VH-VL binders against C2 domain-containing protein 3 (C2CD3). Designs and how they scored, part 22

Target 1, 169 residues: C2 domain-containing protein 3 (C2CD3), of Homo sapiens (Human) (q4ac94r1171to1339)
Amino acid sequence: SSGLLDVGLRYRRSPRTAEGVLAARTVSISVQIIRACGLQAAAKALAEREPALQFSATVGVNASVTTHLSFLPQGEQRRTHPVACSFCPEFSHHVEFTCNLVTQHCSGEACFLAELLEFAEVIFAVYHENTKSASDIISIESCKEYLLGVVKVPTKELLIKRSGITGWY
Short names: E, the ipSAE of ESMFold2; O, the ipSAE of ESMFold2 at other seeds; V2, 0.75 times the mean of E and O plus 0.25 times the DockQ between their complexes.

## First folded at step 7 (VH-VL)

Design y3 (framework fv_ficlatuzumab; at its last look DockQ between E and O 0.56; V2 from the best seeds 0.00; counts 0 for: pae E 2.1 > 2)
Fold by ESMFold2 at other seeds, look of step 7:
Structure y3 (fold): chain C 169 residues (1-169), chain A 121 residues (1-121), chain B 107 residues (1-107)
Amino acid sequence: as target 1 above (169 residues)
Amino acid sequence: QVQLVQPGAEVKKPGTSVKLSCKASGYTFTNYAMHWVRQAPGQGLEWIGGIYPSGGYTYYNQKFQGRATLTVDKSTSTAYMELSSLRSEDTAVYYCARGGWYRTEDAFDIWGQGTLLTVSS
Amino acid sequence: DIVMTQSPDSLAMSLGERVTLNCKASQSIDSYVSWYQQKPGQSPKLLIYAASSLQSGVPDRFSGSGSATDFTLTISSVQAEDVADYHCQQYYDSPWTFGQGTKLEIK
């Protein structure tokens, strides 16, 4: 489907002092999720196969965005607050992913963050949340959130830009 | 000891190409970016580009985009810079320099001794 | 491109004097600045990284300070062996860029 997401990514090294230099084995990947647009088209496309979305596709969706860094465990994903009844939500959300500079493969071989960043992505998933809460889910037949789209932003440019990566995706 | 070894000199005619080498030793080659910096006679330092040896990701000073090509041979821990369409103003000492991802910095902590490239008719 | 401007262009000092070399960036670059010493006929040698962090093996008479746009390299008590060109460099955003250099001589 379609949608545009205004995001910012930034690599931030850990602050260090003389006492903290050896302890600074982590860096942060800072992610800003500013806003989205184009959600009406995505909602209308889904409403063709999911009649429960017909009303939201005409008046506005209750959007939220999950954010996951591709080499971190899926449980590390983060989520914005929902923005009610809008096709152009403003999230103004900021999240930090803490990453080790050196990690260990399952084989025991060291793996440096630079190697991961060359191929990694920040993955954004945009959902519509039904007005019913998650506690309304009674069985596996019920689905209360709907995937509107997925945006993936490569991280390799962070290797050469401390000012970060910003823009619409 | 960590070191970067370069040939001492090359002489080329305008319009030709050169491929300069930089052999690394004493450290894990794929853990650090490799950069190329030149210094024309009596002038300052000019960054050409860098390469991350693990995945081969390259990035260039726009001035050299299309003329410079950075490559590595991981099996020999050797970095290469090829410069095409040589001009007399390309006469300079060309250094390879190690940038660091181990410290998450691209400060150049180890430098080769440089190769003097002379481009003359 | 981020322009790094050094001052002075050259400087002659007596042994034991305090030396201050300046470097100004054309935009804010946080602390992503390094300083290099280049003796005649030699390749550059890293002195300072991250604006103020002393590289291993560099004498403690060298120090760096500054942030954002204005940076200094200080030699607290200059020695005869410090005769060299000194370069600042930013590594905030590609392309990495160097200042034009400051030549330090002993008078």
Scores: ipSAE 0.468, ipTM 0.751, lowest interface PAE 2.1, mean pLDDT 84
Fold by ESMFold2, look of step 7:
Structure y3 (fold): chain C 169 residues (1-169), chain A 121 residues (1-121), chain B 107 residues (1-107)
Amino acid sequence: as target 1 above (169 residues)
Amino acid sequence: QVQLVQPGAEVKKPGTSVKLSCKASGYTFTNYAMHWVRQAPGQGLEWIGGIYPSGGYTYYNQKFQGRATLTVDKSTSTAYMELSSLRSEDTAVYYCARGGWYRTEDAFDIWGQGTLLTVSS
Amino acid sequence: DIVMTQSPDSLAMSLGERVTLNCKASQSIDSYVSWYQQKPGQSPKLLIYAASSLQSGVPDRFSGSGSATDFTLTISSVQAEDVADYHCQQYYDSPWTFGQGTKLEIK
């Protein structure tokens, strides 16, 4: 198969229970981007559409990963530092998204975090980033990035697993 | 007053199914998870499963997976638990219990009075 | 599945005595523990949540403590109306599980 991404998700904070009344509080969704593997197949597929990537598809990619929680604004997206010249990078990267337990819909109605988590996803996008040291390609342009793949991990199991979710996707 | 109302008793034969009801009142039904717990005579409490009424996400104790089905009717604020392929060891009191939803914590703060299910020939 | 083990299985106390009930989890569960009182012929009633938080309407003589694997429910001065079974429950990871219960009697 194509590349795989090893990630972990956790619901983190000391929430209160049994209050019976709406109360706005914050918690965090902790995301670990541990490593990836098998990126050569993805890089070769991309190189068919982008000849400038032929060298990287044979020797290694400069991989980085963006992380976005589907119900948060796009500006909350986070990115790892790139890992140079590898098809099996180790990121060991931690991201924390602060979320409100209760938010307001655009219609003015209250929306509970649990309702959002039931349908939401953490979206990971894996990129190759060209740098002056990465591809030995002579260019007068600035650095460019190329999308290698997207992984989406549903968040609904965080409702019933305080230990979190981890694995390859 | 927050209440969960259940029918008092049901008698069924082995191999049949039963659908138990739990009528909620006094709170916003979709804000809280609903759980089902049973207690055989003289025994402890056993969690069957839970449902998040807003989206209908269900999760089950593996012991009951495939036999128990949890549903809700949001328009009547009623939760249902259907148990199929009944056996004599399913004889128990079946409780519905309200859990946490908006705080993602599931201590059971309100319980129904329970329905006594008797499974016998 | 996380196993919750209660001790003692039963206990007989005089009025006004201090009672300590124990509950041990088979793995660390932080503070995701609740305690229930069940009087004969009745449904369970929540006493304690989050290991130590007292549910509204529960008398001050009840308290909870513990974290990780070892939890206790304490009744500071036992009353006649406290005759019941007491259950601990974890809500850390599904499936939610209960201890086998502790029966409290007045001698």
Scores: ipSAE 0.436, ipTM 0.743, lowest interface PAE 2.1, mean pLDDT 84
ESMFold2 (binder alone), look of step 7: mean pLDDT 92; pTM 0.947

Design y4 (framework fv_ficlatuzumab; at its last look DockQ between E and O 0.55; V2 from the best seeds 0.00; counts 0 for: pae E 3.0 > 2)
Fold by ESMFold2, look of step 7:
Structure y4 (fold): chain C 169 residues (1-169), chain A 121 residues (1-121), chain B 107 residues (1-107)
Amino acid sequence: as target 1 above (169 residues)
Amino acid sequence: QVQLVQPGAEVKKPGTSVKLSCKASGYTFTRYAMHWVRQAPGQGLEWIGGIYPSYGYTYYNQKFQGRATLTVDKSTSTAYMELSSLRSEDTAVYYCARGGSYRTEDAFDIWGQGTLLTVSS
Amino acid sequence: DIVMTQSPDSLAMSLGERVTLNCKASQSIDSYVSWYQQKPGQSPKLLIYAASSLQSGVPDRFSGSGSATDFTLTISSVQAEDVADYHCQQYYDSPWTFGQGTKLEIK
């Protein structure tokens, strides 16, 4: 069975100005990457095709998570630091994606953030970061990462739930 | 300039359905959510549901789930609410209201004049 | 569902008096509160959003305050045209809910 990722999403309005006027043209989509569990099954499945993963699949993976908001450029992707040697890592990581309430497509057409959130998703990719071995010290390829899984969480519920959404995915 | 126009009245029998319209003008229809709110005689306001016109994402008060259907026609900037299995308790004024603005958030900043729905034998 | 409870249910005021209307949420809703005025035979009109932000075109005698669970609408000097029902509404979590309303009359 594949692993699970415990995450939270929240729409956040901008802070007050010095005059106390709430007049924001930007908001944040706050993402919490809390923890994962059950990563051994994913690691074992990959180890069948990747001999370099056999040790990690038995003792624990060095997990990290990338986070991408589907309508933002890939350069806005964020990554946790790896949590060593675990199949149930605790990340306790927070990332904010700053978004304009009115934004533009590739074509330059204006679009409201609400229109984007209706179909958008937050994409989490869980990687194992393999450590160097004696054979890898000789090579220019000193570290390699392996994709353990992908989790996609739709953002449309943020349109109607300011308390946010949280849970295992 | 910005306005929501609704028919004045509808009369229906119990057990039937009604489809109420709300025509928007003076703004970009797809940039704002459209909500439906009713008010029974002498009663407060009750939210029925909302629709985001771009992709048709709808959400409903659970009280109306399975009876209310919200749709839009983007070409005419018109929102519709269909209410099925009508009861006499559905007698009310039904408003459409604009929300989801980047300035006023989900507050309902523009309201239609309302349609009086009467459900009686 | 988040319940919004208004008080008082009704009140009668003399012209020029300061009026305070209250709205209490059944849980913390930050500042995701709006206030509406509904004159007899008319649709509601937005007065206040985000608990304290005055909608454009609304007279300065109206103001809103509060956070978390307790919110107020204040009319600094009530006028004859302020005779209406006043509703608070939360837009923190769906379903959106309204208070039962407060009826304001002039003595």
Scores: ipSAE 0.379, ipTM 0.752, lowest interface PAE 3.0, mean pLDDT 84
Fold by ESMFold2 at other seeds, look of step 7:
Structure y4 (fold): chain C 169 residues (1-169), chain A 121 residues (1-121), chain B 107 residues (1-107)
Amino acid sequence: as target 1 above (169 residues)
Amino acid sequence: QVQLVQPGAEVKKPGTSVKLSCKASGYTFTRYAMHWVRQAPGQGLEWIGGIYPSYGYTYYNQKFQGRATLTVDKSTSTAYMELSSLRSEDTAVYYCARGGSYRTEDAFDIWGQGTLLTVSS
Amino acid sequence: DIVMTQSPDSLAMSLGERVTLNCKASQSIDSYVSWYQQKPGQSPKLLIYAASSLQSGVPDRFSGSGSATDFTLTISSVQAEDVADYHCQQYYDSPWTFGQGTKLEIK
């Protein structure tokens, strides 16, 4: 593994409130993308195959992270804003993936989510976006992103840890 | 109607093993976790572990790790707990209990009547 | 492990009195607390989940309150059939743990 990603996951039930029964049927997976480190090794390894990364592998990458749940559609994917010129970016990004409840029968909804969590994963992908300088305007590579790494975190432990899962992956 | 049925009693000698059963009915067996809780005579409740029947994901109280084994038979809606290397301190009533519902959020909303395990010494 | 400490260990009350049972968690557990009633010779019965939500079929003289570390179970007017042991339980983080119990008696 080249570099590490510091993330947090937490299962959250919908708020229980007097306002409507629909709020009680919503559950969410809270995802925090805190920071990364050691990205220089990943950038150098990729630069062996992608010469356009040679400069970034020496000075810093413009990192961003995508995240999605394996059982949700690809359109539910979320992305951090990029952090410029760093091998140890701080994202401090928080996203919630909610399950929308539109059913007329709600007695088994939490059990259904528990079935999904048994085998699901949260997937993170770390990208570099090449810098745009005056000298790079003529290069199509200045508009391209490069995959630095992928991290997959199983969700099954959320069934037994309401405090959540945090750590470097 | 939701029901968990357990045999009433088992008697075992120290050093042997036992496999306790819990027959579920009245609900979709794979939609809820099944938990095992014991109560020694005159004592409080102690959680042993739980299993999610869909894929057999299990989790245990560390105190019982290596001695307790939780399994399910989805075709008969039956949960099992096997406890090995029995000792006199294992004498207790063993309950199965249903959890994992969104509304109760792993609170144990249905309990079996319990099996009294006696480990004679 | 999260330790759940109940108080008092036992009490004796007159019929119709208001009863308050306490449960304290060793760390903040939000509202992930349940309360069980266990009558002599019987299995536990869920009374309260999520700290304050009343389980279906439980008399409304039972109520729960609290958050974070301090939780209470209240019986507004105790009746003879309420003689039992009462247990609190956290389901915030595994292993799930129970308080030591409170024994309720009627004078």
Scores: ipSAE 0.358, ipTM 0.726, lowest interface PAE 3.0, mean pLDDT 83
ESMFold2 (binder alone), look of step 7: mean pLDDT 92; pTM 0.945

Design y5 (framework fv_ficlatuzumab; at its last look DockQ between E and O 0.77; V2 from the best seeds 0.00; counts 0 for: pae E 3.0 > 2)
Fold by ESMFold2 at other seeds, look of step 7:
Structure y5 (fold): chain C 169 residues (1-169), chain A 121 residues (1-121), chain B 107 residues (1-107)
Amino acid sequence: as target 1 above (169 residues)
Amino acid sequence: QVQLVQPGAEVKKPGTSVKLSCKASGYTFTNYAMHWVRQAPGQGLEWIGGIYPSGGYTYYNQKFQGRATLTVDKSTSTAYMELSSLRSEDTAVYYCARGDSYRTSDAFDIWGQGTLLTVSS
Amino acid sequence: DIVMTQSPDSLAMSLGERVTLNCKASQSIDSYVSWYQQKPGQSPKLLIYAASSLQSGVPDRFSGSGSATDFTLTISSVQAEDVADYHCQQYYDSPWTFGQGTKLEIK
């Protein structure tokens, strides 16, 4: 692993109604993407086969992070804005995934969120977005992106820690 | 009808081990966490640990870490708690209790009747 | 560990009186509190979860309130069958912990 992400995960109960009763059949999983570090090593390794990355691997990458919760469809992915020219970007990004307490398998059987969390992961993918020079801005190839790394954080600890999970991964 | 059935009593000597059973019925066993709680005579309730049957994820009160072992048999819908190196202060009623995973809550909505464990010479 | 402190330790009440039982957490636990009734010689029975949600089959005279650190169980009109020990429990962070209990008796 050539880079580290500082992230936080937190289970959030449904908001209270005016009566103070939790009525929702959904919950939220909050994800914080705070910062990354050590991206130069990943960029240099990739530049050995991707010549377009030689400059960025020397001076800094334009990092962004995609977040996906493993039991949700890939269309539920979220993405940070890129942080330009850094090997230690600060994202300070917040994502909330709305999850049903009960869901249905393709077999028709009910599946509770607790069972899903036992096996699930939050998947972070870190990209470099290689932007063109000013002379290239009008071309068809506006941006190319390159995968720098993937981080997976298990969700099972959320079953016993409502205070959440934080740290570097 | 949802129920948890436990044997009524066990008698053991100090330094030995015991394996207590809890048979679940009336619901999908793997959808809910199973917890173990004890109550010494005249004392309050003390949580021992819990297990999520689907993947076997266990977590323990640190007081019991290394002495308590939680397991399940999915084919018989039965939860087990093994307690080793028994001491006289382990004399208590031991309950199994189902966690309410419908709301991702560990409030205990169904309790067994309890097994009285007596540890004496 | 999150300590749950109940008060009072015991109460003696007349039939029909309003009863308030208190439970205080050693730190903020949002609304992750449950209340149990335990009659002599019986296993505990869930009354209230999520601080204020009434469990199915529990009489309407029971209610729960509170948030953060201070929680109450209220019995609006005490009945003879309400003689029991009452326990609060937090399920915010492991280990799950119970209060020491409150014994309710009828005078």
Scores: ipSAE 0.404, ipTM 0.740, lowest interface PAE 2.5, mean pLDDT 84
Fold by ESMFold2, look of step 7:
Structure y5 (fold): chain C 169 residues (1-169), chain A 121 residues (1-121), chain B 107 residues (1-107)
Amino acid sequence: as target 1 above (169 residues)
Amino acid sequence: QVQLVQPGAEVKKPGTSVKLSCKASGYTFTNYAMHWVRQAPGQGLEWIGGIYPSGGYTYYNQKFQGRATLTVDKSTSTAYMELSSLRSEDTAVYYCARGDSYRTSDAFDIWGQGTLLTVSS
Amino acid sequence: DIVMTQSPDSLAMSLGERVTLNCKASQSIDSYVSWYQQKPGQSPKLLIYAASSLQSGVPDRFSGSGSATDFTLTISSVQAEDVADYHCQQYYDSPWTFGQGTKLEIK
């Protein structure tokens, strides 16, 4: 509850080359992470059990967002740069995921991208990153990040809207 | 050989319902979307809706205002379209058509022969 | 809804002539256009998808071109079996919509 993330999703068709059909076997799924708002409530909720967050929950968080497609490995996860000291950060971040039109289940069974999109989600995780200080370095403490929230956007509407999906989640 | 087989004709009274069938063969039924398109006599083609058999996700032309219901039976590779509150302007040939999921395009590459629905008192 | 407008509504051609059929979308739809041939008493048959890609089993005399809003279907040398109605269709955004069709006849 409490936070909102403004995102956009759409297909990108691979250009056809004179060389062949292999380029037509993949598509790009474009993900835009535009901005967030309402992050103060999430930060305050975490600060109740994380004293290190008390200041940030009052003045603003250093937000960043990770994103990945549910059917791709976690290693395909992408991340924005952090936006400092805000509860309504503007990311203006663009990610493209390359997907095969036909792929393989872990059982070896082939499936089409449309079948995956029917069940899949784009998963966004919003983090706060604490500032490293000289005392943290001396005490051998590293910078920490704290999960503010997770947003999941179903991909099934991409099956019927090539113009894409956009909105606050 | 890929085929979509439909009954040839149905006759119904206004105000009743009809459930049209489309039997698929020669391909993996759950890999492709199924669409329904109608054509009134001497008229153009009109898309009714589509269904993705794997998860049962359906989407409709709003003109049918919840009168059309698309379902599938995966065990028999059969798609169904139910149209309720029939009116005389529903008289048309009703086609099922396969969308091509392999290319992530919903161009209709295989069509049934169509069922002629006549709605008349 | 995306409106697809075809022109001409009908035409009559001599055997061997080049035919160009037009289809215009009410907004940009990239290349998400298909073309269908429908002979009298038959169901539609896919000719072209993705604006320019030829469907398997369709003769090479058929070709498609265009992008964004303006699309064409070309028959390089018309044959007797090409007598049919021709429909364009967009599949960019639901609802999928068809043009009103172009009737092709042989003189």
Scores: ipSAE 0.349, ipTM 0.723, lowest interface PAE 3.0, mean pLDDT 84
ESMFold2 (binder alone), look of step 7: mean pLDDT 92; pTM 0.941

Design y6 (from x4 with heavy chain E104S, light chain D31S S33G N34K Y54A; framework fv_levilimab; at its last look DockQ between E and O 0.05; V2 from the best seeds 0.00; counts 0 for: pae E 10.3 > 2, placed apart)
Fold by ESMFold2, look of step 7:
Structure y6 (fold): chain C 169 residues (1-169), chain A 120 residues (1-120), chain B 111 residues (1-111)
Amino acid sequence: as target 1 above (169 residues)
Amino acid sequence: QVQLVQSGGGLVQPGGSLRLSCAASGFTFSNYAMSWVRQAPGKGLEWVSGIYSGGYTHYGDSVKGRFTISRDNAKNTVYLQLNSLRAEDTAMYYCARGGSYRTSDAFDIWGQGTLVTVSS
Amino acid sequence: DIQLTQSPSSVSVSVGERVTIDCKSSQSVLSSGKNYLNWYQQKPGQAPQLLIYAASTRESGVPDRFSGSGSGTDFTLTISSLQAEDAAVYYCQQYYDSPWTFGQGTKLEIK
């Protein structure tokens, strides 16, 4: 697909809180989902096979973005609120994934977060989702979401850039 | 007991190639990032390249595209392949142990250095 | 690239005196309470040796007379009660963003 997503990633130590000690042993991966562009081409391509998208492919999509870190469970994914009727939505959304400095791999072997970051990705999925209509009759269509595209951003550069990485993907 | 022993180096002509080696002992080599740092005669230190335990590499701007860092964990050795050498690459080259899962990202162990001279 | 500027470039002082070496970074090297800045000592004819990491933490075996301070962009290495064996070149180094960079060095001589 032909869309682009403007994102930023940072690796940071978790801030100390009044509760204190647990936060000091954790780090966070800060993800910013800034904006997208080029969604009309993706919507038009999908509308060729999904008639329910024909109107949105002409006028604008109700875009939202899920964010998932590849080594965290899928239940840890986050989602932006939708931005209505746009092919170039501005999300300005910030997500924090809190991670232990020493974490267990899915095989049960303990490992450090740095090992995971060397091979991991942040996965963004861009959806069009229906909004509530004036009529209850079309509510079944309004429950559907349509995948417009997927963007994967490797996390390995965070090992060498404490300032983070940002750009279009 | 913990040590880095370097080999390679010598005199080469401009445009030539050379391979530096750094053999590690006394620690679990595969857990550590490794770097090369150089020092031109009478000058300060310049970081050249680094490689993480899983193989991710990064380079200084002056050597990017010409030098290649690599590692062989079975031999506990890090290498620096120097291609398209220039007079300004003349320096003492040090290998250094970087960060691991459990230690700082400081260069806490250094090799003895090996001299690379590029001249006609 | 993050530039590190040391001052002074050289200094000549007597044994027992206090020496201060400054390192100024073109960008902050602080993230979440950690300063990504190290200090090294290089004696004539030797490889560098780590003195201080994370701006203020002494490496094992480094005498108490060496201390590091500062945060963000401004850092200081202090040698209290200078000894003859402290004659060396001192370098600061950042590992905040690649490429890693060193200061230009400060040569410390004993009068």
Scores: ipSAE 0.332, ipTM 0.742, lowest interface PAE 3.5, mean pLDDT 84
Fold by ESMFold2 at other seeds, look of step 10:
Structure y6 (fold): chain C 169 residues (1-169), chain A 120 residues (1-120), chain B 111 residues (1-111)
Amino acid sequence: as target 1 above (169 residues)
Amino acid sequence: QVQLVQSGGGLVQPGGSLRLSCAASGFTFSNYAMSWVRQAPGKGLEWVSGIYSGGYTHYGDSVKGRFTISRDNAKNTVYLQLNSLRAEDTAMYYCARGGSYRTSDAFDIWGQGTLVTVSS
Amino acid sequence: DIQLTQSPSSVSVSVGERVTIDCKSSQSVLSSGKNYLNWYQQKPGQAPQLLIYAASTRESGVPDRFSGSGSGTDFTLTISSLQAEDAAVYYCQQYYDSPWTFGQGTKLEIK
């Protein structure tokens, strides 16, 4: 792979538990984005076609990670702050996705969260972001981001591992 | 009547293979997870394998790589393929209905059991 | 793997008495307010039967004399007025983390 991402996934009781019958109960899927490594290879490959990345591919990227749960709307994605000038950034970032135990498909039929998790994924996208600095102040690309890689972690293991899923992907 | 009817047991030599079947009736089979649980003579219960309604499988450590669980929702049947059998696999094998996403996650219906004997 | 240890391993008591069976888990089986622990009864020559699920909820058709309690790592099955037909082996079972595991069983005999 072009890099590795150290993440954790876990159920977490929602602090905003819906009142009433269990069908209105919510839970959180907690996502930990711990760190990445091996980003230099991805940065060098991208720099072959993007001259603005030549310096960053040599000295370090300003990495950030977006996180999206595949059965939630794309607008629900979350993002870390960038970690400056590293090929092995430490994010130590925590994201919660609040989910209903029972939800409704676009077809109108009720659907349990467990049914969604069997086929769902958490999708991580790792970007390099230009930031303003003395070295890069002149470039038009000073405000642009570049996709370094995508990691998809299936959620089906949460059906059999209530303690959660952790590891490098 | 909700029931699970098992078949496919018998006597086999070490290294041999068997296929156990468990036919379901009286409920919507495709909504339920299914499991196999075994019990060696005079011993306790050991969970062997499970399969979710969508086909996701998982296995006990002692059988992983040798046993394969599968389901055929059109035939309302769950199968356990037992390969590379050992004397330690000698047991009564039960199929059990697991939880539906809309009901309990416990083994609430059990088959009658089928005996597998592995001896040299 | 999560280990479940039952105590006692066997017990012999008279009809009408109260019996308790303990199940201790090597790690918590509690998540989001639910205990992933079940109790089963197995009479001689029969398949197991579900008694209690989610630590404390009786399965339909199970007599009121059976009750489950506990949370996290410590669980108890109680039979409040023992009947002759309750002679069986009782198992706790966790479905918190795969592989699912059972306790070693508690044999209940009638004096």
Scores: ipSAE 0.254, ipTM 0.722, lowest interface PAE 4.6, mean pLDDT 84
ESMFold2 (binder alone), look of step 7: mean pLDDT 92; pTM 0.949
ESMFold2 at other seeds, look of step 7: ipSAE 0.007; ipTM 0.547
ESMFold2, look of step 10: ipSAE 0.007; ipTM 0.597
ESMFold2 (binder alone), look of step 10: mean pLDDT 92; pTM 0.950

